# Designs tried in a protein design chat: VHH binders against q9xw16. Part 55

Target 1, 132 residues: q9xw16
Amino acid sequence: MSGWNAYIDTMTAAAPSIKRCAIVGAADGSVWARTEADNVFKASEEELKTFVALFNDVTQVPAKGADIEGVHYVVPRTEESLIFGKKENTGFFAVKTKSAVLIAVYEGPNEVAAQVRKAVESMQTYLNNAGY
Below, E stands for the ipSAE of ESMFold2; O stands for the ipSAE of OpenDDE; V2 stands for 0.75 times the mean of E and O plus 0.25 times the DockQ between their complexes.

## First folded at step 3 (VHH)

Design i24 (framework vhh_6fv0_2)
Fold by ESMFold2-Fast, scan of step 3:
Structure i24 (fold): chain B 132 residues (1-132), chain A 120 residues (1-120)
Amino acid sequence: as target 1 above (132 residues)
Amino acid sequence: QVQLQESGGGLVQPGGSLRLSCAASGFTFSSYAMYWVRQAPEKGLEWVSTISGSGGSTYYKDSVKGRFTVSRDNAKNTLYLQMNSLKPEDAAQYYCAKHLPPPWTGFDSRGQGTQVTVSS
């Protein structure tokens, strides 16, 4: 069963500053697709299960931050379906759809963050419209 | 109840063409992205193509780019897959689907499929 990797390719093509990304199940954090080849998204199943549970109450996240690929990120604020964080020159954007959570890890200065956010939010809209 | 019915499969020689159709009912067709997926003998299900609800965006598996074209007619609730320059590797049961299949689970909103055989 494949198909979800095409959405990974679409996001990384839209924002080349994305270093690693994944699409995971919103209920359990199971991986549907992730960046392949040299830049493998390396989060464990346990970490992803914990991460997607953050969307049950995003208002609690800024107080504790978020862990992705064993890296602790400071989360400055959240929006209803968006968690984003920063650690030095790296960052992530994660958005929730009806059935999925999209996670994109990027590297670069703040000026590229807007491009990464746009790519992730565009995919969120597309998946929601597709019933996911 | 969601119903999907594929047609247009058959036997074709390498380099030939086929046009598959999928008749949809039981849901607001134009509001949903639609998918073509295929399964070759003794292999898993493969995603082939996606088309957005409006038809404005299309996506393809790398191995079929330039050869396959997905389209839809929302007035007729019908999805199409034009397949050109067919290769033996394209031989499979083709299904249209309302939901893209996640790797951890199957999907149950697909039709019965239409068989494509590519043989010299």
Scores: ipSAE 0.011, ipTM 0.165, lowest interface PAE 9.6, mean pLDDT 82

Design i3 (framework vhh_6fv0_2)
Fold by ESMFold2-Fast, scan of step 3:
Structure i3 (fold): chain B 132 residues (1-132), chain A 120 residues (1-120)
Amino acid sequence: as target 1 above (132 residues)
Amino acid sequence: QVQLQESGGGLVQPGGSLRLSCAASGFTFSSYAMYWVRQAPEKGLEWVSTISGSGGSTYYKDSVKGRFTVSRDNAKNTLYLQMNSLKPEDAAQYYCAKDLPPPWPGYSLRGQGTQVTVSS
Protein backbone atom coordinates (compact mmCIF):
# COMPACT_ATOMS: atom_id res chain seq x y z
CA MET B 1 0.00 0.00 0.00
CA SER B 2 3.02 2.30 0.45
CA GLY B 3 5.73 3.20 -2.02
CA TRP B 4 8.01 0.81 -0.13
CA ASN B 5 5.97 -2.11 -1.58
CA ALA B 6 8.12 -1.81 -4.73
CA TYR B 7 11.11 -3.06 -2.71
CA ILE B 8 9.09 -5.95 -1.29
CA ASP B 9 8.14 -6.87 -4.88
CA THR B 10 11.79 -6.64 -5.97
CA MET B 11 12.96 -8.99 -3.19
CA THR B 12 10.22 -11.58 -3.78
CA ALA B 13 10.87 -11.52 -7.55
CA ALA B 14 14.60 -12.11 -6.92
CA ALA B 15 13.91 -14.97 -4.47
CA PRO B 16 10.51 -16.61 -5.06
CA SER B 17 11.13 -18.90 -2.05
CA ILE B 18 10.50 -15.97 0.29
CA LYS B 19 7.17 -16.82 1.91
CA ARG B 20 6.73 -13.54 3.83
CA CYS B 21 8.81 -10.41 4.27
CA ALA B 22 8.80 -6.88 5.63
CA ILE B 23 10.75 -3.64 5.76
CA VAL B 24 10.60 -2.07 9.23
CA GLY B 25 12.11 0.97 10.95
CA ALA B 26 15.44 0.23 12.64
CA ALA B 27 14.73 2.54 15.59
CA ASP B 28 11.23 1.32 16.50
CA GLY B 29 10.24 -1.67 14.36
CA SER B 30 7.38 0.24 12.71
CA VAL B 31 6.27 -1.45 9.49
CA TRP B 32 7.09 0.49 6.29
CA ALA B 33 5.95 -2.34 3.98
CA ARG B 34 5.09 -6.04 4.26
CA THR B 35 3.78 -8.89 2.14
CA GLU B 36 -0.03 -9.05 2.25
CA ALA B 37 -3.03 -11.30 1.52
CA ASP B 38 -2.11 -15.01 1.42
CA ASN B 39 1.51 -14.14 2.29
CA VAL B 40 0.79 -11.63 5.07
CA PHE B 41 3.70 -11.02 7.48
CA LYS B 42 2.02 -11.25 10.88
CA ALA B 43 4.55 -9.99 13.45
CA SER B 44 3.12 -7.64 16.10
CA GLU B 45 4.48 -4.15 16.79
CA GLU B 46 5.77 -5.33 20.19
CA GLU B 47 7.58 -8.32 18.65
CA LEU B 48 9.17 -6.14 15.95
CA LYS B 49 10.32 -3.54 18.49
CA THR B 50 12.01 -6.35 20.47
CA PHE B 51 13.46 -7.84 17.27
CA VAL B 52 15.10 -4.65 15.92
CA ALA B 53 16.66 -4.03 19.35
CA LEU B 54 18.65 -7.27 18.84
CA PHE B 55 20.84 -5.32 16.38
CA ASN B 56 22.16 -3.23 19.31
CA ASP B 57 24.37 -6.22 20.20
CA VAL B 58 24.12 -9.15 17.78
CA THR B 59 26.68 -11.19 19.76
CA GLN B 60 24.02 -11.89 22.43
CA VAL B 61 21.48 -13.32 19.98
CA PRO B 62 22.77 -16.91 19.46
CA ALA B 63 22.40 -17.59 23.21
CA LYS B 64 18.72 -16.57 23.18
CA GLY B 65 17.43 -17.12 19.65
CA ALA B 66 14.89 -14.81 18.04
CA ASP B 67 11.11 -14.63 17.71
CA ILE B 68 9.34 -13.73 14.47
CA GLU B 69 5.58 -14.15 13.92
CA GLY B 70 5.33 -15.95 17.27
CA VAL B 71 7.84 -18.59 16.11
CA HIS B 72 11.06 -19.10 18.07
CA TYR B 73 14.09 -19.57 15.80
CA VAL B 74 17.51 -20.92 16.70
CA VAL B 75 20.17 -18.40 15.64
CA PRO B 76 23.35 -20.38 14.87
CA ARG B 77 25.54 -17.26 14.61
CA THR B 78 25.33 -13.60 13.65
CA GLU B 79 27.32 -11.15 11.55
CA GLU B 80 27.64 -7.40 12.25
CA SER B 81 24.43 -6.37 10.46
CA LEU B 82 22.83 -9.77 9.84
CA ILE B 83 20.77 -12.14 12.00
CA PHE B 84 19.59 -15.42 10.53
CA GLY B 85 17.54 -18.15 12.10
CA LYS B 86 16.53 -21.72 11.48
CA LYS B 87 13.64 -23.91 12.60
CA GLU B 88 13.40 -27.27 10.83
CA ASN B 89 12.72 -26.54 7.13
CA THR B 90 12.01 -22.84 7.70
CA GLY B 91 14.22 -19.88 8.39
CA PHE B 92 14.69 -16.14 8.14
CA PHE B 93 17.29 -13.57 7.19
CA ALA B 94 17.22 -10.08 8.71
CA VAL B 95 19.65 -7.30 7.77
CA LYS B 96 20.01 -3.81 9.18
CA THR B 97 20.58 -0.68 7.07
CA LYS B 98 21.05 2.90 8.30
CA SER B 99 17.29 3.39 8.88
CA ALA B 100 15.61 0.03 8.26
CA VAL B 101 15.60 -3.69 9.00
CA LEU B 102 14.68 -6.07 6.19
CA ILE B 103 13.15 -9.40 7.30
CA ALA B 104 12.50 -12.34 4.97
CA VAL B 105 10.96 -15.67 6.05
CA TYR B 106 11.45 -18.66 3.77
CA GLU B 107 10.94 -22.43 3.54
CA GLY B 108 13.30 -24.86 1.84
CA PRO B 109 16.80 -26.38 1.74
CA ASN B 110 20.21 -24.65 1.94
CA GLU B 111 20.22 -23.71 -1.76
CA VAL B 112 16.97 -21.79 -1.25
CA ALA B 113 18.37 -20.14 1.90
CA ALA B 114 21.42 -18.92 -0.06
CA GLN B 115 19.18 -17.31 -2.71
CA VAL B 116 17.09 -15.53 -0.04
CA ARG B 117 20.22 -14.27 1.72
CA LYS B 118 21.55 -12.83 -1.55
CA ALA B 119 18.24 -11.03 -2.19
CA VAL B 120 18.12 -9.34 1.24
CA GLU B 121 21.83 -8.45 1.17
CA SER B 122 21.46 -6.91 -2.30
CA MET B 123 18.56 -4.79 -1.07
CA GLN B 124 20.55 -3.85 2.06
CA THR B 125 23.40 -2.58 -0.14
CA TYR B 126 21.01 -0.63 -2.37
CA LEU B 127 19.19 1.04 0.54
CA ASN B 128 22.44 1.93 2.36
CA ASN B 129 23.79 3.51 -0.84
CA ALA B 130 20.50 5.43 -1.18
CA GLY B 131 20.89 6.81 2.36
CA TYR B 132 18.50 4.50 4.22
CA GLN A 1 -0.49 19.44 -6.04
CA VAL A 2 -0.09 17.13 -3.00
CA GLN A 3 -1.35 19.12 -0.01
CA LEU A 4 -1.76 18.26 3.69
CA GLN A 5 -3.50 20.64 6.11
CA GLU A 6 -3.43 19.92 9.85
CA SER A 7 -5.93 21.32 12.38
CA GLY A 8 -7.46 20.69 15.80
CA GLY A 9 -4.56 21.63 18.08
CA GLY A 10 -4.95 23.85 21.11
CA LEU A 11 -4.40 24.27 24.83
CA VAL A 12 -5.67 21.52 27.13
CA GLN A 13 -5.09 20.58 30.76
CA PRO A 14 -3.39 17.30 31.75
CA GLY A 15 -5.87 14.46 31.37
CA GLY A 16 -7.78 16.32 28.65
CA SER A 17 -8.54 15.32 25.06
CA LEU A 18 -8.04 16.76 21.57
CA ARG A 19 -8.85 15.47 18.10
CA LEU A 20 -6.44 16.40 15.31
CA SER A 21 -7.44 16.34 11.63
CA CYS A 22 -5.43 16.29 8.44
CA ALA A 23 -7.13 17.19 5.15
CA ALA A 24 -5.35 15.62 2.17
CA SER A 25 -5.58 16.41 -1.55
CA GLY A 26 -3.68 15.82 -4.77
CA PHE A 27 -3.21 12.03 -4.54
CA THR A 28 -5.19 8.79 -4.22
CA PHE A 29 -5.52 8.97 -0.44
CA SER A 30 -6.58 5.33 0.16
CA SER A 31 -3.45 4.04 -1.63
CA TYR A 32 -0.97 5.47 0.90
CA ALA A 33 -0.13 4.89 4.51
CA MET A 34 -0.30 8.06 6.61
CA TYR A 35 1.71 9.14 9.62
CA TRP A 36 1.42 11.43 12.60
CA VAL A 37 4.76 12.85 13.77
CA ARG A 38 5.51 15.51 16.35
CA GLN A 39 8.28 17.89 17.36
CA ALA A 40 8.64 19.45 20.81
CA PRO A 41 10.82 22.56 21.33
CA GLU A 42 14.57 21.72 21.30
CA LYS A 43 13.85 18.13 20.17
CA GLY A 44 13.91 16.24 16.89
CA LEU A 45 10.98 14.82 14.97
CA GLU A 46 9.33 11.92 16.76
CA TRP A 47 7.10 9.31 15.12
CA VAL A 48 3.72 8.96 16.85
CA SER A 49 1.44 6.75 14.75
CA THR A 50 0.96 5.02 11.40
CA ILE A 51 -2.22 3.89 9.63
CA SER A 52 -2.33 1.72 6.51
CA GLY A 53 -4.10 2.90 3.35
CA SER A 54 -7.18 0.78 4.05
CA GLY A 55 -7.19 1.70 7.76
CA GLY A 56 -6.92 -1.99 8.65
CA SER A 57 -3.53 -1.70 10.39
CA THR A 58 -2.49 0.86 13.00
CA TYR A 59 0.78 1.32 14.90
CA TYR A 60 1.70 3.55 17.84
CA LYS A 61 4.67 4.86 19.76
CA ASP A 62 4.83 2.97 23.07
CA SER A 63 4.26 6.07 25.23
CA VAL A 64 0.95 6.92 23.48
CA LYS A 65 -0.43 3.38 23.08
CA GLY A 66 -3.86 3.06 24.66
CA ARG A 67 -4.28 6.85 24.82
CA PHE A 68 -4.14 7.84 21.14
CA THR A 69 -6.21 6.40 18.29
CA VAL A 70 -5.43 7.05 14.62
CA SER A 71 -8.20 6.69 12.05
CA ARG A 72 -9.04 7.80 8.52
CA ASP A 73 -12.06 8.56 6.35
CA ASN A 74 -11.03 7.65 2.83
CA ALA A 75 -14.27 9.00 1.34
CA LYS A 76 -13.39 12.44 2.76
CA ASN A 77 -9.59 12.22 2.31
CA THR A 78 -9.15 12.99 6.02
CA LEU A 79 -6.78 11.55 8.65
CA TYR A 80 -7.53 11.83 12.40
CA LEU A 81 -5.69 11.48 15.70
CA GLN A 82 -7.85 11.16 18.80
CA MET A 83 -5.69 12.06 21.81
CA ASN A 84 -7.00 11.12 25.27
CA SER A 85 -5.40 11.38 28.73
CA LEU A 86 -2.97 14.02 27.47
CA LYS A 87 0.27 14.45 29.43
CA PRO A 88 2.72 17.39 29.53
CA GLU A 89 5.20 15.33 27.49
CA ASP A 90 2.69 15.22 24.61
CA ALA A 91 3.02 18.99 24.06
CA ALA A 92 4.45 19.49 20.55
CA GLN A 93 3.80 20.67 17.02
CA TYR A 94 1.94 17.78 15.33
CA TYR A 95 2.29 17.04 11.61
CA CYS A 96 0.63 14.58 9.30
CA ALA A 97 2.76 13.01 6.59
CA LYS A 98 2.17 10.99 3.45
CA ASP A 99 4.11 7.84 2.67
CA LEU A 100 6.72 8.50 -0.05
CA PRO A 101 7.56 6.25 -2.99
CA PRO A 102 11.09 4.81 -2.88
CA PRO A 103 13.88 5.91 -2.60
CA TRP A 104 12.79 8.43 0.06
CA PRO A 105 12.93 7.71 3.85
CA GLY A 106 9.32 6.68 4.45
CA TYR A 107 7.42 9.96 4.60
CA SER A 108 7.46 13.70 3.93
CA LEU A 109 6.16 16.62 5.99
CA ARG A 110 4.06 18.96 3.83
CA GLY A 111 2.03 21.11 6.23
CA GLN A 112 2.78 23.72 8.89
CA GLY A 113 1.40 21.43 11.59
CA THR A 114 -0.92 22.12 14.49
CA GLN A 115 0.30 23.10 17.98
CA VAL A 116 -0.68 21.06 21.05
CA THR A 117 -0.03 22.62 24.46
CA VAL A 118 -0.67 20.74 27.70
CA SER A 119 -0.53 22.84 30.90
CA SER A 120 -2.50 23.71 33.96
Scores: ipSAE 0.000, ipTM 0.133, lowest interface PAE 12.6, mean pLDDT 82

Design i4 (framework vhh_6fv0_2)
Fold by ESMFold2-Fast, scan of step 3:
Structure i4 (fold): chain B 132 residues (1-132), chain A 120 residues (1-120)
Amino acid sequence: as target 1 above (132 residues)
Amino acid sequence: QVQLQESGGGLVQPGGSLRLSCAASGFTFSSYAMYWVRQAPEKGLEWVSTISGSGGSTYYKDSVKGRFTVSRDNAKNTLYLQMNSLKPEDAAQYYCAKDLPPPSYGYSLRGQGTQVTVSS
């Protein structure tokens, strides 16, 4: 839905270091909204279905890592509703709400990660409060 | 201010064992998760293992599960990696790394690393 694009716009305005992001269904990885054009989020439906299933047991993720947009990320640790990954100069934060998973890919050193995480967690809070 | 010094690497035959150590200073060691990461020649950095600040939780790369064991001695500010049944693909420079405090996440390499070579 086009309505979900407003949430993408809000996150990218709050954290310009986000290069690509998406909001997907927690149950099946279906895309609700994503960045497009020059910042297109390229993950396949199969990859997203696999990715959201990681939230069923986050304790196993650091051992295996995670794949987003065909890129394998090291996941150094997880929290109950948060998976983050790192590969060289890129990284991601993914958070789960009741019905959605938010994924934000960023580029830059760890100094920019704080803003990206804050933007993603703020949106997680908004969606949870809205019943998503 | 944060200082990490790796040691214990060397040359070992396939199937052999090595124990790596990381001496840490400049921070409250028990309050932070620690990581072992490695870099093989002409490859990128690869995560190997994580241990929580208390030592109560450990995580491993799939290819090292059952062969490697991470541990820590918080009284001595020392992190360890026991490596058994070493394979040629385990040959790499090994680094220990400290977790970043919130709101940042991940790790930064602070040491020079210790070289592990597996060959006859």
Scores: ipSAE 0.000, ipTM 0.180, lowest interface PAE 14.7, mean pLDDT 82

Design i5 (framework vhh_6fv0_2)
Fold by ESMFold2-Fast, scan of step 3:
Structure i5 (fold): chain B 132 residues (1-132), chain A 120 residues (1-120)
Amino acid sequence: as target 1 above (132 residues)
Amino acid sequence: QVQLQESGGGLVQPGGSLRLSCAASGFTFSSYAMYWVRQAPEKGLEWVSTISGSGGSTYYKDSVKGRFTVSRDNAKNTLYLQMNSLKPEDAAQYYCAKDLPPPSPGWSLRGQGTQVTVSS
């Protein structure tokens, strides 16, 4: 995990409602870091490869939805470098940087979602400024 | 204002143990995740471990998992790294850090570090 675990800890500390998260390569979906043990991020290599490819054309995503950890999420809208979705009381935010995609899965109501989005976007800004 | 002082390094034989300490001042220690990073003589800085502000979450470099344990005492503003089953490849200058380090050469450092030497 060559140091990227420090970024996982920073995001989960900023938004405690994040249940599982990962940092993956934007080009191939390779896992750089993820939550482990009881909070293990469970997405397969094939699922992550498919997921990061969604950032090639985010405008198509609301029509199809997105799959993370074998769960199909409804994606109501996208922004240029942001995909997010909801399914019942769970949701996710995913953002693309120059070299990475950050994915955070959370549980809770809409006010919790706002905190998770802020944490993920803050990390996106930090990594982009650091050249990642 | 931010001050970090590492200690506890030394010379140990392979299989031995050391406990590193980091005394922190100048900031609200319990509000920040803390990091251990190391630098071997001909290598760049590499991340070793992370601990959350509360101590509830810990993360480790793959090669040290099961051998190293990070902990903290927020009442004493002190960070610790317990190192067991030390290997020659663990020999390095060890630093504690308050800022999030990038996983590349050039990581931000706080403090002068403490030297760990592993030789038979």
Scores: ipSAE 0.006, ipTM 0.143, lowest interface PAE 9.5, mean pLDDT 82

Design i6 (framework vhh_6fv0_2)
Fold by ESMFold2-Fast, scan of step 3:
Structure i6 (fold): chain B 132 residues (1-132), chain A 120 residues (1-120)
Amino acid sequence: as target 1 above (132 residues)
Amino acid sequence: QVQLQESGGGLVQPGGSLRLSCAASGFTFSSYAMYWVRQAPEKGLEWVSTISGSGGSTYYKDSVKGRFTVSRDNAKNTLYLQMNSLKPEDAAQYYCAKDLPPPSPGYDYRGQGTQVTVSS
């Protein structure tokens, strides 16, 4: 049983517009925790390994976009330790900590994107302060 | 079987010092980050400090920065917390933990704890 599920619960409680999310290892994309059941995060191990490698050079990501759960997202720009993508009414925010990558997929208008970003960045700060 | 055993707590006056120890067994100690957490009466578990497996990175709760120092001796499988300039608000049961820091449903691998009392 993974104690990392407590962090998933904290993020989804803070931003109910998150449809699916996961916490994965920054080195290899291994899943530490993810949403399950009706909200299961569906990315494969191979896709996640490719995705976390994007953080090795985020400046190259806008030219290529990013794939999550078999969906190709346009990445309009990146920030240090932040990749976000958009496709119609869906989007994601992914942030890197020292040891982890947090990925949150949301659905809704642009108005809810800010809430999702805030939740993900708050957890990023917490985990960095905790040594992760 | 993971085992953690804390020691070194006691009664100290404000401004005093204590050194806590945690003896670990049942896992490859140097491969895991370790934590100190505390619980005061009528309070929840509170994260205090983290140290990486190598000892190369340390992190602290804001209220203890500059006063507490976490360290480890991987050859002895022992974790330490040096507590200086102790304040009444530091009084708590102190635990070492191998598992995730808060928020957590609990620590699957934590010791029984050692009591720290700060009183004149």
Scores: ipSAE 0.005, ipTM 0.170, lowest interface PAE 10.5, mean pLDDT 82

Design i7 (framework vhh_6fv0_2)
Fold by ESMFold2-Fast, scan of step 3:
Structure i7 (fold): chain B 132 residues (1-132), chain A 120 residues (1-120)
Amino acid sequence: as target 1 above (132 residues)
Amino acid sequence: QVQLQESGGGLVQPGGSLRLSCAASGFTFSSYYMYWVRQAPEKGLEWVSTISGSGGSTYYKDSVKGRFTVSRDNAKNTLYLQMNSLKPEDAAQYYCAKDLPPPSPGYSLRGQGTQVTVSS
């Protein structure tokens, strides 16, 4: 969706190491906006439903890991509204708001992860304040 | 009630400069990210720039980086966009926004915007 793409553009401008990202509904994983073309975020509807359901009990996630775009990530730990993982040179941060889940997949070493985390958490705060 | 009033647009030649202003009222201005968005004829709303509440962090659309500078004066509740090296592609109605628009029918920008025209 065009309007929600502005939020994606804000996050990717703040953290250029983000390679693909999406904003999805927290209840059902429906895609509200995603990166496209060379940066297409292509997770299936079934995978996204499974993924957003992880936020119902994030304490169980480190034992199982998480799947995004058909890639299995090791999740070392979680926070109440934050799931993050790593798979070789790629990683992700996913944060939950009242109505949405923001997912950002990045490439690079741990040093760039802090910038990506800051970008998604800033947007999480903004959307929560906006009632989403 | 949140109110936003843009000004400073006009007609310039390619390579020219303009400074846009946005007067804000009805909310604690310094506590919010602010945005510049634009809409060219036959196009949707396009995000241009973001500035944090303190002014310490700024972000830009790739095509305007190095040419546009966003800033704010929290004591005056005013947001600015300094536009240098303007190109024909920058011609649009410019709006400031407290909230990025959701993908909902009926979303309205609060101000009327300010028109930027770049003649060839």
Scores: ipSAE 0.015, ipTM 0.332, lowest interface PAE 6.6, mean pLDDT 84

Design i8 (framework vhh_6fv0_2; at its last look DockQ between E and O 0.03; V2 from the best seeds 0.00; counts 0 for: pae E 10.1 > 2, placed apart)
Fold by ESMFold2-Fast, scan of step 3:
Structure i8 (fold): chain B 132 residues (1-132), chain A 120 residues (1-120)
Amino acid sequence: as target 1 above (132 residues)
Amino acid sequence: QVQLQESGGGLVQPGGSLRLSCAASGFTFSSYDMYWVRQAPEKGLEWVSTISGSGGSTYYKDSVKGRFTVSRDNAKNTLYLQMNSLKPEDAAQYYCAKDLPPPSPGYSLRGQGTQVTVSS
């Protein structure tokens, strides 16, 4: 593997409700690591390039929503370097670091969403501190 | 003490080629996956490529696939990155690394790097 799969494993261990997860480059959306096998993260390269570009101005995102793995999510609001959304029983959290974007897709009620957000933000802090 | 020494950078025109080298010492080189990462001015570190300890598996950032080739010579404790069809966006300080993020903030298991400039 790229070597980044250990960080995927850390996030999924911290929040088992994460169904699919990826670490992608902030500049171009290229995948550094993703969940595999039964939980393979399916977003295309073109979709990821479009998605990471949303971080150029997160304030525009709530008006349009966001697409991940071909699913359109309602984005109720954004925060600095954070985009999150909901679509029926599925949700996501995406955070930007200096050089990466972490995307976690989860399924479940609002109680599990808090765990997923914490896992993603903890990894964001770690990578930023490491210069990524 | 882990030591990594990069070389081979320089100034090339778009479409040009460079071969980077990384001389490693202070650890059992063949037992570790090795990485190339880069940092453009005022940006963060970006992963470029990974090669397994045996050299049997290689991985690349999508934008460099087909243009860059990572390899290693375990008998010489040396890591290489052959860069072809260089683009302006490839301009950066290139580092070889024994670990991707460091285990603790403030320290790096990376060398001093080698500068790649791509200019018409």
Scores: ipSAE 0.265, ipTM 0.679, lowest interface PAE 3.8, mean pLDDT 88
Fold by ESMFold2, look of step 4:
Structure i8 (fold): chain B 132 residues (1-132), chain A 120 residues (1-120)
Amino acid sequence: as target 1 above (132 residues)
Amino acid sequence: QVQLQESGGGLVQPGGSLRLSCAASGFTFSSYDMYWVRQAPEKGLEWVSTISGSGGSTYYKDSVKGRFTVSRDNAKNTLYLQMNSLKPEDAAQYYCAKDLPPPSPGYSLRGQGTQVTVSS
């Protein structure tokens, strides 16, 4: 469908523990692409607008946590362009590029978190280098 | 009036080679990173390669790395893609771009593209 769907496929192939993911505009949270069909990424545009604004100052995020798809996550780690959220046996990584935020929601023990982070950071690098 | 004109596509057997060209006008070519993208029937638009404005840095989608080479001639305002060891999955309409397409209604590429067909 969208020209961005190949990037969704790349991330989910690189880390099979990713259950849902999306690429959204960094300025407004508009959805550029997302997992669809049986594993639809269900966050609303209003929720995504609030979520991407967290990157305006990631240092405030650990105190608040983050909400996505109506789920509240504890945020034990942030970096300038990365937010890691955790809830029980699930979590997310979100990374910011020049124009977009990549969000990957995964399930599994903490050992799979490194695989998910590597997948989204690899795509972050590709998109930044491509001018996004 | 950004204008991009792709050429060099055709029918080739698996393992064959093609060289695509993109003639650019209407902007200061050397000031912009340039992109190759492609569109196949089973997928939407897919990024293939990027080259920096100076030509000093190149980037590739993993599945084409080592087989495709992007280059540019800033004196001729021309972007190139050398495609070697072509596979059936490389068959697509290829476009050059000054910007990657965002997901938006009504987005259109600047050129008509050039078709690459890979079949035995």
Scores: ipSAE 0.006, ipTM 0.195, lowest interface PAE 10.1, mean pLDDT 83
Fold by OpenDDE, look of step 4:
Structure i8 (fold): chain B 132 residues (1-132), chain A 120 residues (1-120)
Amino acid sequence: as target 1 above (132 residues)
Amino acid sequence: QVQLQESGGGLVQPGGSLRLSCAASGFTFSSYDMYWVRQAPEKGLEWVSTISGSGGSTYYKDSVKGRFTVSRDNAKNTLYLQMNSLKPEDAAQYYCAKDLPPPSPGYSLRGQGTQVTVSS
């Protein structure tokens, strides 16, 4: 298990509503780590390449939404290093670090979103401080 | 003020058992997921287990699955960790925590910890 897998475990442990999670390269969408086994993160390399490119201009993302694992999400708003989406009782949070994008897909009512966001943003802060 | 106090650590032989406790106060205990984390000498803080606020969901580090059991008594504001079949690599200072992630200094609210030593 790579060190990056430990960060996947940390995020999923912090927010039980997270169903799938991935850490990918911000430049090309390459997968550094992801949930596996019963909770495999299923986004393709091509999809991830497209997804991480959204961070080049986040202002356009709410107009067109975002696709993860073949699912189209509505994006209510964005921040410079944050894209989040919703679809019924599911959603995702994606945060960008210096070199990575952290993606967490969750399931549950709106109330669980705060915990999911906190988990990924905490990891974002840690990784940024570590130079990643 | 959030307060957490761990207890139950000690010295055991490989294959032995310990039961850790964590007394919580200063917050609505049942409303929060709780965590066990540990830190071995010269190693970073690592996650061990999570239990949901209601106790209905539990999660474990792969290396402790089948050996460790997390539980809680919300009426007593107490978190537990039953540790069976202990291994030398389980030796560490164990903390209960209200927040994750463990690697982030200052983010996790945890107690002073309790020492677990595994030696023949």
Scores: ipSAE 0.012, ipTM 0.253, lowest interface PAE 8.7, mean pLDDT 89
ESMFold2 (binder alone), look of step 4: mean pLDDT 80; pTM 0.808

Design i9 (framework vhh_6fv0_2)
Fold by ESMFold2-Fast, scan of step 3:
Formats: C-alpha cells, sequence, structure tokens
Structure i9 (fold): chain B 132 residues (1-132), chain A 120 residues (1-120)
C-alpha cells in the first residue's frame, strides 16, 4: 500500500457521492493512489498523462472537453487550478496542487456536486499546505 | 537495496543548534532530489526541506526558513540538515527520504529516523 490511499478514504468519507477517485502526479499523471475493486478508477496511464497536461493551459479546455475513464465530459469553464465537467447525471472535479492532481468522479444532482467540490478543494488546501 | 540512515538528533535547549546526517546507499545518490520530513507525537508527517540532486536548488517549509539549511555531499552519499535557533515546535522524529512520503500519521519510512527534543 502506498500510504496515499488514506487521502482517498478521507475524500470519499467526506463526500459519499464520489464513485471513483485518484491522486496522480502533476508532472506525468502517474497514479499515487486510486479507488479499487467495485469502485476501481479505470483511467489508463496515457489518458492521465494527457489529462494532467490540460493544467498547462486550462483556457483551451472548455472548447474541447476532457476525457476521464474513456468518457468524454463537457467542461463548461475552468479556474486556474480547477477543471470540472459534467455528462448528464455524472461529473468530475479535478484540482491541481504543487505536485499532484486530485480527480473525483461522482454521480448525482447539483447539490451532490457542491459537496464533492468542497471535499476535493479541502484536500487540495491540505496537501498544498503540506508541501505537495 | 535502497537504505537510508539518519543520525545527529538529541536534546537541546531553545535557541540551540543540531546538525542531522543521512547516510544513503543502494541508488545513484546524485541523480535524486532528497527530502527531510518530520513527525511530532500524535501529528502527521510534515515536509521540512528539499534539495535537488546537484544541490543547486533548495526549498523550505515557511516556519523553518532562515533557521534550517539543507546540504549534501554527493561524493559521500550523505544528506545534511543544519538546524539553528531551535524552537519547542521543532521537536520531532526527523527522517530523510528519496521519495516524498504522504503527510500521513503512521506512514512507514525507510530509515529509523533521529529524535530531536527541544526543552529547557
Amino acid sequence: as target 1 above (132 residues)
Amino acid sequence: QVQLQESGGGLVQPGGSLRLSCAASGFTFSSYAMYWVRQAPEKGLEWVSTISGSGGYTYYKDSVKGRFTVSRDNAKNTLYLQMNSLKPEDAAQYYCAKDLPPPSPGYSLRGQGTQVTVSS
């Protein structure tokens, strides 16, 4: 076990509507930790490498959308360290820290999405303060 | 086999100094950035300092800037942390690391660490 799985557990406990999530390296998309078994985060290494590179210029993302786990999401807008997308009743929030990208895929209405965003942003703040 | 061995900890009074050492073996030392992390009782791992493989770049936790200096001797495969003006809040088990560990209580690090105690 990597030890980073404790942070996956913390995020999913804070927002139970998170169906799958991962912590990946910001430079290369390498997986540090992810949900497993029935909730396995299925993104390939190549897809994650492409995804983390989106943070190099987030302004281009709304025009093209983003792919996570082979699913194409519409990205309505971005913020400097936040990419989020939606596809019907599913969505994701991805945030960048100094060294990592946190990705959380959820299912549910907008009320649920707000809870997921708070959980991911709280972890982002915690990791940045810890030097990650 | 990667091995890391910390030493140099001890008991000092507030305002005192200590120099920690980390002896590394089993990998090409000069090719890797190295890290100092610490863990106080009942707290998580806390990143303290980073030094690049060449030693040309150093980074510090805000609360230790100006007081701590990280350095390395690549010919000796040794990492150092010079700690000046020590404060009670600096008391912790100190570890060196080749890979940045998560900030998680109970995470198992490669070395045993070296204990730093600051008290009058």
Scores: ipSAE 0.017, ipTM 0.298, lowest interface PAE 5.6, mean pLDDT 86

Design j1 (framework vhh_gocatamig_d2)
Fold by ESMFold2-Fast, scan of step 3:
Structure j1 (fold): chain B 132 residues (1-132), chain A 120 residues (1-120)
Amino acid sequence: as target 1 above (132 residues)
Amino acid sequence: EVQLVESGGGLVQPGGSLTLSCAASGFTFDDYALAWYRQAPGKKRELVAGISSGGSTVYMDSVKGRFTISRDNAKNSVYLQMNSLRAEDTAVYYCAADLPPPYGEGFDYWGQGTLVTVSS
């Protein structure tokens, strides 16, 4: 297994409410690693290219929302390197590093969302410090 | 040639300690992030701990406070100090060195693994 797939496993172990996740290139949305099999992350590379470009101006995102895996999410607000969204009982957290974007899709109430956010932010910190 | 060689595995009782070592050769060690992964029978390989070229660390939640990763660039080595070992820590432990894309596969180096068994 590639080193990047093990990071997926680390995040899902830290936050079991993550249903699907991926690590993609910040410049082009290319997939470095993603959940597979029954939990396959299904976003196309075209959709991911569009998604990572949202980090060029996060202030515009709450007005229009974001699309992941063909699902439109309401984005209530953004932070400098964080986009998160909600749709019914599902949601996502996406964080940008120097070279990567981490995307985690989860299901559950606000209590599990906090755990998912911590997991992706911890990995974001590690990758930034590693120069990624 | 590139190689990562793990050592330090063995049988230990619950609550015990072990130190794993990984000796690296054949690449520019100082530039690489190093990590310890583990794989138990019937489970996927998972990241246990990682350390960047600059010394920043990450840990799997279940080992935080019990395990410590460190590196010694002068010796081209990375270490995993494991304290308060539990039966669920039983696994083959692998040392890995990686670079992100675009450098691609071929720069993702793995050792052969060392077995850690935690049992009475």
Scores: ipSAE 0.000, ipTM 0.218, lowest interface PAE 12.1, mean pLDDT 82

